# Miniprotein binders against q9h3h3: the designs that were tried, part 223

Target 1, 235 residues: q9h3h3
Amino acid sequence: EDGFTAEHLAAEAMAADMDPWLVFDARTTPATELDAWLAKYPPSQVTRYGDPGSPNSEPVGWIAVYGQGYSPNSGDVQGLQAAWEALQTSGRPITPGTLRQLAITHHVLSGKWLMHLAPGFKLDHAWAGIARAVVEGQLQVAKVSPRAKEGGRQVICVYTDDFTDRLGVLEADSAIRAAGIKCLLTYKPDVYTYLGIYRANRWHLCPTLYESRFQLGGSARGSRVLDRANNVELT

## First folded at step 18 (miniprotein)

Design hN18
Fold by ESMFold2-Fast, scan of step 18:
Structure hN18 (fold): chain B 235 residues (1-235), chain A 82 residues (1-82)
Amino acid sequence: as target 1 above (235 residues)
Amino acid sequence: SETIEVTVTEETSPEEVAEEIVKALEEGAEKVRLTAYGREAIERALEAIIIVAKRLGYRITVTLEKRTEDGKTKTIYTISLE
């Protein structure tokens, strides 16, 4: 059953990636247009399949904001997938270290901070803060899921270029906190997403590398960041 | 060096797109680029690619790219012979 849940999540993620996205691209759009765009497409109101009365008449997979300096580098995903199939056939253990090595070899290095929020004002406010941080250059790129038919929580993803660059991961956390975000954050490398490693995966891997909790009067960064694999506090 | 551009919509016949791709590749085009917007168009583009691979009898390389225009994301498939 756990494996079935992981497969279902992977299929849903693929469908969202294939469907159209609503994008504010700061590389080609003036920053002055952001507030109007955010008002037009609040994530709590944009529906996954274009329900009547929503801002969208057609399916939307993701709502995204690209920073002015954003330069996508997905790496060699084809080579990664071929190596993954070879690894599964080889009988070698499938561990976080083995996956990290595949990611490095194939330059699939991006990762993301995730926050899950219920549809409503708090989600829309959090997304607006993140979007402004992206357009202002404190973050590189972010996306948020549209409202699902089931009415479950929506996810905001804030990307970093290199999940092996701990400093860069921590700097993104600091920028998220500076934007006023106080909820739990978890960090996942995109290599796990490409290979279908979600919660309840068949390899029993923890899909989260880092966890960030807001702490009033705590660290200099305003949060506690935990390395989940080693159970070690980084801040 | 020639790249042929093809737009796929939710009303486009996969068989017609496949024939256009095959013709372009057989006539020496280096690449054929399919642009699709929306789930139905993407599915029709993928069906056309499968037809092309089967009918050609050769291996093809397909790359996927997402590109933003007018605040919307389009899916682009670039097809070439291996």
Scores: ipSAE 0.000, ipTM 0.206, lowest interface PAE 18.7, mean pLDDT 80

Design hN19
Fold by ESMFold2-Fast, scan of step 18:
Structure hN19 (fold): chain B 235 residues (1-235), chain A 82 residues (1-82)
Amino acid sequence: as target 1 above (235 residues)
Amino acid sequence: SETIEVTVTEETSPEEVAEEIVKALEEGAEKVRLTAYGREAIERALEAIIIVAKRLGYRITVTFEKRTEDGKTKTIYTISLE
């Protein structure tokens, strides 16, 4: 089952990537247009497969905001997938360290802070805050899933360029908190997404590297960050 | 340096796209670019590529990219002979 569930989640991720995205691209669109775009496409109302009563009649895989300095670098994903297949076939142990090494070797370094929120005003408000931070330059790029099912949670993903750069990961967390976000955040390297490492993976790997919890008061950062890979508190 | 552009939709025949790819490459096009919007169009583009590679036996290099145009993304497959 673990393998089947991980494959199912990977298939859902591929389907979302294949379908069209709605994008606010700050490299080509004036920042003054952001508020109108956010009002037109609130993630709680944009439907995954289209609905005549929603903002979209056709499928939407993701709603994204690209920052002015955003320069995508996916690395060698093809080489990563080939190496992953070879590793699985070899019978060698699959560990966080092995996956980290595959990612470094193939330059698949990006990662993301994840927040899961129920459809509604709080999701739309959180997304608007993140989108403004991206357009203003405090974050680089973000996306949010459309509504797939009534009552099902949606995810906001806030990307950083290099998951091995702890300072950069922590600076993104600080910017998310400065945008008014108070929910639980977890950090996942894109290598885990490309290789289908989700909660129900057959190797029982923790699918995230960091966890951030809001602190109501008294902390220097506004959040407490745990390094799950090393089992240590960073803040 | 000639690139032939082909738009694939959810109504497009994969067999007809495959024939169009082969014709363009055999007539000297350096690349054939398939543009697909939406999952069904992407599936038809991929089926056409499989026809070219497996049923028709061509050795091809395929790259893909997602581009943003007018606030929406589209998937582009670029095909060339090895």
Scores: ipSAE 0.018, ipTM 0.495, lowest interface PAE 6.5, mean pLDDT 84
Fold by OpenDDE base, second read of step 19:
Structure hN19 (fold): chain B 235 residues (1-235), chain A 82 residues (1-82)
Amino acid sequence: as target 1 above (235 residues)
Amino acid sequence: SETIEVTVTEETSPEEVAEEIVKALEEGAEKVRLTAYGREAIERALEAIIIVAKRLGYRITVTFEKRTEDGKTKTIYTISLE
């Protein structure tokens, strides 16, 4: 798979972040309007470029739901990048601990649970469950990618404020599971995205810190969460 | 570190933008900032960066930044093109 494909995907993902978002903001919109909004903009039908017959006539980068407690704070991403450049130039070893420390120092602590789903009813249902959990205050913010022309998998991102807060990360997993989602979840800190740390990076850093697998009849959380860095189950 | 700014408009071709980037780098710019307003300009900027990466054959780090309403710059993504 040509490294160029990853770059194209990153460029497309970024172009998506710059295109208009379809947002339900629970801070300004009554929760009673959520169902109508979900029915109007089902993620499986919202198209990336506003194709004819789609609910959107204009390009949409993301569909998002903001909770009442949502505060957009990205920290000092510029300082983080400068420190990262300096670290690379220094030739010092780069570890997950190094990245964690950089993130803490620059207050770039956000992370997200990721799930990939094929377009269709299952995606729309999962998104509706997540959106309700956000509006109800169980989750802070979530977004879902619109349908691409190629019909690829769509991604739902559920954010947490601090990837270093294991309890908060686990609580978000529990809320996602309570919303009825049973697929594999992976947790990725935003710092890894900001620093361009992808799968198969030269530092052999795993960009996924946690993995959640649904478990029937198990723990009260309904999932097993694996710490990928330490290869330890947290639940 | 001298940052050179290149403005990408809807009328600017990706090839023209790429040439400006290459020129800036050849002139010793450590960083080139592309300013693109609107979707088409952004897409062109991205295409230009891809052209540059292919031409130069060395690792290019691309940082995507969004200007916030308060005038702050927020980094959205960083990609490395090799």
Scores: ipSAE 0.022, ipTM 0.462, lowest interface PAE 4.2, mean pLDDT 84

Design hN2
Fold by OpenDDE base, second read of step 19:
Structure hN2 (fold): chain B 235 residues (1-235), chain A 82 residues (1-82)
Amino acid sequence: as target 1 above (235 residues)
Amino acid sequence: SETIEVTVTEETSPEEVAEEIVKALEEGAEKVRLTAYGREAIERALEAIIIVAKRLGYRITVTIEKRTEDGKTKTIFTISLE
C-alpha cells in the first residue's frame, strides 16, 4: 500500500468520526439488550451512508460498544501537536522513543488493536464476540466501521488506555483471542494518528508497535505478540 | 519555504480546491495546507487531493493531522511534491 492509500484511509476514518455513531453503552444499557442490538445492527449490513434497505437510514461513522469502565480521555492533544511542530522545526532526530516521550508528557496514551475483515458472517461474528467482551468488562471500548463499499474490508478497533503498558496491551490481545478472533492484529497508538504518522512516512517510523499472530497450541494466550520496534517476541 | 493555506468549507468545490493546490505547487510552494472543519469539508478536501494526485501523476506526499484548537476539531491535510 502506497503512502497515498494510507492517507486516504485515514481521511475517510476522520470523516467517519464526524458522522453519527451507533453506540451500545453498557454504562446505561442493560447487558441483556446486547444481543438484540447486535442483531439489529450487524456491521456487515450497516451502511456508511444509510443506503436503502440497510438497518440505518442515516449516515453512520462507526458502530461502537462502551464498557462499564470506559472513560473518554484523550489527554493534551493540543499540547502534543504543538510540541511535535516544535520538534520538527528543531531538526532534532525523531525516533519511536521521541514519540513515546511526547505521548507520556502530554498524557496521550490510548492505542488500539486493529483487525481488517471482509463484510459478512465472519465480521459480524467477530464483532459480536468483541462487543460481548466489552460488555463483560474484559475490554474497555471497541468500534467497527460500517460497510462503505461492496467488497471493501471493515475494521474493528479495540482500544487500550495505555500503549506504554505492555501488560495491558497483551491482556487486550488475550481477550480478543478468547473472543474467538484468529486473524492478524496490529496495534497502533493514537498519538501516531494525531501526529499524522502513517505508513511510509518521511521519518521512517513504523506506526504499528505490536503485531499479534494467532497460534494453535502455543502460549496460554493463544497468540504470538511481536514488538515491531525492537523485533522482539513478547509472548 | 512557502506554505500556502487553504480553508475548505462545505461550499468549496473539490475541483476549485484542487486547482488552488496545483497552482500553488506549480508556483513553487513547498507545501499546501488544507484545513477542514467537519465531515463535509473533510470529504471535499479528500476529493480535491485525489484530483490533484491524478493530475500530478501521484507525485505528491500527503500528511493528515487531526487538531483541536479553540474548542473546534479540524483536519489538516499537508500536501507536498515528492
Scores: ipSAE 0.057, ipTM 0.553, lowest interface PAE 2.9, mean pLDDT 86
Fold by ESMFold2-Fast, scan of step 18:
Structure hN2 (fold): chain B 235 residues (1-235), chain A 82 residues (1-82)
Amino acid sequence: as target 1 above (235 residues)
Amino acid sequence: SETIEVTVTEETSPEEVAEEIVKALEEGAEKVRLTAYGREAIERALEAIIIVAKRLGYRITVTIEKRTEDGKTKTIFTISLE
């Protein structure tokens, strides 16, 4: 993101993961309670570090919705981090292929569609649509960042379990569009997040694998999806 | 054999948690599970684990996971002897 280094973004991501999350877990909570939960915790109002007058008095790292069939599998993140340090120390080339192989070796396969929206009604409406799609079973799991102290855009992350499964990634894109989302989406494998691959990274890697744009005027899928690595439209 | 549950907070002494881990394992527990809520509690749990592994010399395996409870997430460290 604008004005931040890869190290800064990685540190912020780690802090958010360590702080408590607000979760609607459809595995244990009836779907009928979702609308009340969304009204109680609109992401434009939930503050990152807590504030009097916001829905939270304590820090919140993420606001998340888990689907009924959600079964978390983060893989061997610890082994991935150790292998990453060894790779950097070895001086061997760091390429998309080597990162992909590290991810496969350590079973760190999840990835996410990202959308960035300014705080306000459109963000809250987009999140509500995504959350309903998760609870209804069209998506597996999603999270949204709380409002930052400085302001700025918030991010909605919609996860898939295997970034190497192109059909699954495209199915998630279709479900996001069916939920009424019209903004730009980009897809990032979690291995890139764990290893600090963001904009302006020192290895000059593209930080995302796919880009999805809403197709005006009646696309059958609702979007055009571009494979960033091969520069080929998939839809 | 059993799993012993230990809650770690921002106020918890890492030395005391390390002693609880060692005592549980020496008394035959298969696993010791540390539950931490928030960054400060997570750091205290990690300090306790480092004390057990490095200062006290125990050979342990640690599994780290995040779970949802009461609509919020918590971090769990599961410790066992290798």
Scores: ipSAE 0.000, ipTM 0.345, lowest interface PAE 12.2, mean pLDDT 83

Design hN20
Fold by ESMFold2-Fast, scan of step 18:
Structure hN20 (fold): chain B 235 residues (1-235), chain A 82 residues (1-82)
Amino acid sequence: as target 1 above (235 residues)
Amino acid sequence: SETIEVTVTEETSPEEVAEEIVKALEEGAEKVRLTAYGREAIERALEAIIIVAKRLGYRITVTYEKRTEDGKTKTIITISLE
């Protein structure tokens, strides 16, 4: 964002991960309970640090929905961090290729489609669509940020298992579009998040691998997806 | 309104598929449809599309979908000129 450094964004991300999450877990909760849960916890009204006037009185780091088949695998994050420190100390250039290789070596493969929306009905409606797609099995897992005390846009993250599985990334985009989402989407590998690669990173890396823009074409709605690494449109 | 069909396998050369796609589109085909089964075949098809896009300077539109036919799941990738 404007006015934030990579260190500030990384610190906020850590705090959110450490604070409690509100979770709808389709592995243990019937799908019929989703609509009531969504009505109870609309992301535009859930506050980051709690407020007696909001749905939560306690801090909430993330609001998440886990699909029935969701099986978390974060890989070897400790090994990744040690290798990252060694890479920085080595003086070797830090590029998308070297980060990709670190991720593969340490099995830190997950990634996510991101969408940023202002608090309000449009955010809540988008999140409900994504959550239903997760519970119905078209997506595996998603989360949305609560409303920050200083305001600003909230983010919906839709995860895929393997950022190197290009088809899987594109299939997730298709499922997001099928859920009625029309805003700009960008795709970021979790390795970039663990290593603090945000908009204003000191290595001047583009923090996303793909960009998706909604379009209506032919017999079906779809998107135009740009592969930033190869500078080519895939859809 | 001619659509050219191409099957991509784990043994298919991305460069050869790219040449076939470019030739078909330059000769006036409306669409080229690639069908791929399995991860290796899909990756080869996607690499071919990158070669085509670079050769034609982003003058292509690519769409993809997953379909189930006769008990088999396959990926269909459709390519056309903008």
Scores: ipSAE 0.000, ipTM 0.217, lowest interface PAE 18.7, mean pLDDT 81

Design hN21
Fold by ESMFold2-Fast, scan of step 18:
Structure hN21 (fold): chain B 235 residues (1-235), chain A 82 residues (1-82)
Amino acid sequence: as target 1 above (235 residues)
Amino acid sequence: SETIEVTVTEETSPEEVAEEIVKALEEGAEKVRLTAYGREAIERALEAIIIVAKRLGYRITVTWEKRTEDGKTKTIVTISLE
């Protein structure tokens, strides 16, 4: 049963990755064009499978903004998957620490802050703030899901290049808060996504490493961050 | 001895693409580059690659790249002899 939900989520993620993305690439596009692009493709109106009545007539898997310094490095995902199979058959305990070590060994280091919002003005406003922060160099890269056929919440993903760099993860959180975001954020390393670690995983691992809650007043960071794996408050 | 470009679409036959790839490699092409855009085109490109691998029985290298052009992404597959 636990495996069924994880397999379904993995299949949906792969389908979105295979379908075309709408991209604002700050490495090749002037920043002055961003506001027009955001107005043309608000995520609450862009449909997953296309609709003549929406901004897109063809399927869209993700809407993304690449920062000027963005340099993708997915690492050795094939080696990671082979090592994961070996780990599972070895009988060795599967823990956050062993997954972290596999990720380091195979250079699969990227991760992301996640926020889930209902379709509408608040989603579009949050995405515009994130996109501007990316183009201005305060964040590296971000993407947002299009509107699903069945409705439901959409997700904004804000990436960092190394989930083991705690300061970099916390700096991204601060930049998200500085962009005006006040909702709950959770941080997930991409290694968990590649290995199918979702809420109902068979190893009973927490599917996210960090949780960020907005805090009124206080530090320049504007948030309280919990390390969920170790149950330790970082701020 | 040059690179051959093939575009794979949702209407493309995997068998016909495989035959074209095999013919090009046998005639001395060192690289074949497939461009596929979207899920169905990518699936057809994968089917063609499997047919080629079964037919040739020797090592081929496949490289995947996602490229952005005019605000849209497309997947580029490069097949080369090794």
Scores: ipSAE 0.014, ipTM 0.447, lowest interface PAE 6.7, mean pLDDT 82

Design hN22
Fold by OpenDDE base, second read of step 19:
Structure hN22 (fold): chain B 235 residues (1-235), chain A 82 residues (1-82)
Amino acid sequence: as target 1 above (235 residues)
Amino acid sequence: SETIEVTVTEETSPEEVAEEIVKALEEGAEKVRLTAYGREAIERALEAIIIVAKRLGYRITVTMEKRTEDGKTKTIYTISLE
């Protein structure tokens, strides 16, 4: 739809990871300062390159909020990649189960719920809801992409510690829905990003493990979560 | 040289580019600049950067710039050691 393929978005995301972040860290900053921080750095106005008149004068890769329980652990990403290269060279079949096992073996278990929103009030409101949920301890960590010069959708990423923990993934979905977010959510393990597995990859692997659709009057969670690998509804 | 220039194409091996970047930085280059034209090249450049970051213990800074030259948009990644 927007001329950015999933691979281009992944590439831009990786580049953004290396630029400076605007971070609210609830471990070191009082929760009472969150509203002022959100007002100072609304994602729809923070620009990727620090455009004149933006809240940021310098390039910003991400805007992020860290919860009290947040502990960055990326696992053995190097070992994961080496094992992945060896696996490709071996000519052995590559399945979602293979990737899961690689992730477990190397402790690369993080994943994220993704939502794409147009710049504007709805994005800023969604981000404020997520940021509050993180600071309140309902979520551990989230980030949002800044506004691109060319426009386009911004992405909010809400992380979970373990993509193999279905309950944790579902709890995060529930917290996102409780924050008032009604858009489509997709869940992607970070291992898929680290291994360069995107849409239409040569192994025919779906990089999205779960899909969440908002449902009015449905389950107590307010969403239906589909396991895309097995085509099974989990809620 | 203070800055090493590398052009990334759709045929470029991320592993080979990563090795070139690491070598350049270890040999005392201040910066390595990757230029990528188009999506596939950008993807390969980013894969290379990830490999570099891992090899160097994530002690790298990466900046991105997009430029339009001759009607073509290029993406420039500048990598340096922290």
Scores: ipSAE 0.006, ipTM 0.285, lowest interface PAE 9.6, mean pLDDT 85
Fold by ESMFold2-Fast, scan of step 18:
Structure hN22 (fold): chain B 235 residues (1-235), chain A 82 residues (1-82)
Amino acid sequence: as target 1 above (235 residues)
Amino acid sequence: SETIEVTVTEETSPEEVAEEIVKALEEGAEKVRLTAYGREAIERALEAIIIVAKRLGYRITVTMEKRTEDGKTKTIYTISLE
């Protein structure tokens, strides 16, 4: 059996980026319009390739909310890709440390907390909570996948501007928990996405840096965060 | 120098877009901006860029951005001579 390959996942990501996005942009849209927008475009009902029976008749790659202070910076992705090819031919070990160095050198610093939820009420409720936190300024930017043709879980991505800033990553986790989210979260730097570090990658790297689990009455309020590479609890 | 705007749709001929790009650049435009909404329009815009660079032999620089308009994104390719 074939399953999903890294190539297939990369092709799906590219297709979603090429297709139009539905965006609530708090930089240009009053916050008072958010509830109507969320009601119009619940992610459990928005279809990936369009359907006259859904909110969209045309393809939608992502549903996104941009915060008032959102300022995108992807860094030097072309320089990153060239350095990655050089690294692969150099014989140097490919480790989280070498990827971190490439990311810093080329200013490819953004990353994201990921949550996977089945289509339905809980997904729509979670997305609404995240979207409100973005518009209110507790989070910077987020997006959610539309419902796939084959079904399956949808993903909410909550971005931070610098994956090397551990405090900033943990602050985003706290804001997600404060928004009422209780499911498992994992954190992935965008450099891993650009370089094709998905599950079952050929370098045997863990595709995420952190894992967050909801915990009532734990040592950290709202969650416990694990550094996956070192098996060390941070909170 | 002027930027020339070209809209690409899922029905637009890549050859016609390539001709518009070349004409604008030869007439002294600093930049040509292709706006494409959706995957099919993006594919046609990219094919036009390939025609300009490979078949017609122009040395061009291409940048891409996504822009949000009326709550939906569109893809913009900005083309200039090297």
Scores: ipSAE 0.162, ipTM 0.612, lowest interface PAE 4.8, mean pLDDT 85

Design hN23
Fold by ESMFold2-Fast, scan of step 18:
Structure hN23 (fold): chain B 235 residues (1-235), chain A 82 residues (1-82)
Amino acid sequence: as target 1 above (235 residues)
Amino acid sequence: SETIEVTVTEETSPEEVAEEIVKALEEGAEKVRLTAYGREAIERALEAIIIVAKRLGYRITVTIERRTEDGKTKTIYTISLE
């Protein structure tokens, strides 16, 4: 069932958020310490639940880098969840526009560019590039998942503060590409995550608003960004 | 390097297969492989792929392989994120 699988993913996300994070905070830590921190905690080696043979013996939910100017604003998530319950009970149509309006009303505006990579050198190299861009001020904040027990792909999340600010979303894409990232990127508003809209959901909503693909040729910028909801190429 | 195997039959729901594909890919599988034998099974596997790509909006790469053994030809769709 769609509801069950969405709730299962939401429970896993909640557990990761509640477990300890490994954080490099550029607001309180000199940038010169980043390379040593990255060497100590490569995401391909940090295990989700701890292991004597890994850099961590205790559970780690996320590995994160906070930029110098990072100022978290999660909005009113509790109010969003209450409004979502009311919407479902009301019988009103559940559409991307309705979710956008709930997000705006409750100031739950953050979103993220996602990239999925297999554990290994390429993941660690990509994460190091992103982390440096965050510490240098080209990106605001990013996190990467630790290695799962099953050994599947890991995810790097690069956040922007307002998914309705298309220019800001595109600027983050450009900074990611400038950091040397060439893989597929997808952009998802956090409102979908807080409401548990992850996989084949019962409303058939696409949680991905934008896609970015690396392309080089002619007058291309080096990336092609597609608005998935309106099927319009932006770059 | 994890590949999730799914067998599609003439009775398999395309919606359920689409959900399995999305779940596997979102949880970090590199590939999902659908194996189908017969026209109805092939059509259901293809409909599931269409649901994932068009209704749910995932960008996927699909490769197709056909294997014949003892006069039976199976169609194998291997799905990954682009």
Scores: ipSAE 0.000, ipTM 0.096, lowest interface PAE 24.1, mean pLDDT 79
Fold by OpenDDE base, second read of step 19:
Structure hN23 (fold): chain B 235 residues (1-235), chain A 82 residues (1-82)
Amino acid sequence: as target 1 above (235 residues)
Amino acid sequence: SETIEVTVTEETSPEEVAEEIVKALEEGAEKVRLTAYGREAIERALEAIIIVAKRLGYRITVTIERRTEDGKTKTIYTISLE
């Protein structure tokens, strides 16, 4: 995949974060209104640029649901970036452990489970399940990308407060599975996003820390979670 | 490290912004800050950065920051363009 496509996708993702978000905030909006909101703004129909006939007339960057316990604290991302620049200049080896330590030092600990789904009923149903889990307090915050003009897969992001808290990461996986999600999940720390660490980076760092696969009849969690860094199953 | 600021408006073309960025870098700027207000300006700024990355052929790190109402800057994204 041409580096240009990754850059373009990153630029589009950045532009999306700058566009207005469609937000259901459970802190200010009664949970009883969630179903009406989901029906009004199904992710498969909400368009990135507010196309004619879409539920949105204006551009939408993300559709998001905030739980009652949601706090938008991102830590010291500027300090993290400065330390990252200095580390690169030093020529010191960069490892997953280095990134973890940088994240801890600068309190940039958020991460997200990612799922990619084609536009349609399955996406909207998955999103409704996740949104309900957020409003019910099983998850803190989630967002879904709107439908792109070119089509393609939409992404649902389910956040956790601390990617270093394995139990919290696993609990979020369990909540996602309990919401009826059966697709592949990958977990990515936000620190990897903030530092521009993507697939095929020059440091050979895997941007995905965990992978969750749905398992029928298996463990009480309904999934197998693989630690990608250590190649160890956690569940 | 001298940071040069470039303001991107809705009337500024991505190419013009790119030229200003290149000029700033040629003048020895270590960092160029693009200030863009509104969606169109942001899109133009991003397009300009892509143009610059293609022209210069070396690694560019792009940090996108949102200014909060309290005047604090929050980094949203960092992109390394190679």
Scores: ipSAE 0.019, ipTM 0.432, lowest interface PAE 5.0, mean pLDDT 83

Design hN24
Fold by ESMFold2-Fast, scan of step 18:
Structure hN24 (fold): chain B 235 residues (1-235), chain A 82 residues (1-82)
Amino acid sequence: as target 1 above (235 residues)
Amino acid sequence: SETIEVTVTEETSPEEVAEEIVKALEEGAEKVRLTAYGREAIERALEAIIIVAKRLGYRITVTIELRTEDGKTKTIYTISLE
C-alpha cells in the first residue's frame, strides 16, 4: 500500500486515467524518434499536475509507449461488472477461482508487471530500457506514472495480454530482466482493478498473482518467480 | 443570482470555494455550479463540497455531470439546499 489506504490508491489510479497521457505510439511513429522522446519526457521530471519549469505545463496522468503490434482489448468490462454484482448477490463463495472464471468468460484477461522506483536516474534509465523493449517488439505496451506533487515512488506498468497464460507472463518477466531491470516485480490482473479489489478487501483476496525477484551471483542467473496465490516457486 | 458559476482549477483553494458557495446559498442563490477540469481540480471541488456539507448540516443536494474533452474528464457539480 506504500503507507496509503486501498481507497486512496484506487482513487489515484482512476484519476490518472482521467487526465491526458503522453504517448509514444510505435504504430504511427518511427522507432528512430524514441530516444529524442525519452530525452524530452523523462518520468522523473514530468510532473503530475504540471509546472512551467517541467516538460509539461498541464497535468499528465501517464507516460506510455505502445508497441507496433499493440491492439487494445479490455474485453467485456460491462458484462464482467454485471456478473460480479450477480455473484455478490447470489451468496456463492468469492474466491480467486471464481474471479478467474468471470475474467475468462468476459475476456477481461490483461494484466501487468509492476515496479516501483524513486524519482531519479534509476527510474529514467529503467523506463528507457522498458520503452526500447516495447518499440523493439519484446513487450507489447508499458506506462509509467509522472512525478507526484507529494513525492514518493513512481510505478512502471508492463502489460501482458492474458494473465492466465503463465508462459506469456514469464516471457514478459524475462524481457523486463533482459532490459536490465533488477528490482522486485509484482504481477496483477486488470480484472481486480475493474472490480475494485485492492490489498485490504473483504474477501481476503490477494490481487498479486506473481512476484519476481532478480537472482545474481550464483550459477543460476535470472528471475525467481513465485506464484503468490499458491505460494509455489515456478523458477 | 439564481445560479452562480464557479470554475475550480488545480490551484483553487477548497476552503475559499466552500466560503463562496456557503455565502451564495445564504444570499439566496438557487444553485451553485462548480466546473472542474482534470483530476486535481475535481479533487479540490469535492473537498469544497464536503466543507459546505459540514457547514450546512448535510442539508444540500449535489448533482454531478461527467463529460470528456481532449481525453480529460470534465465534471460539473450543481449544489442546492434541500
Scores: ipSAE 0.000, ipTM 0.092, lowest interface PAE 23.7, mean pLDDT 81

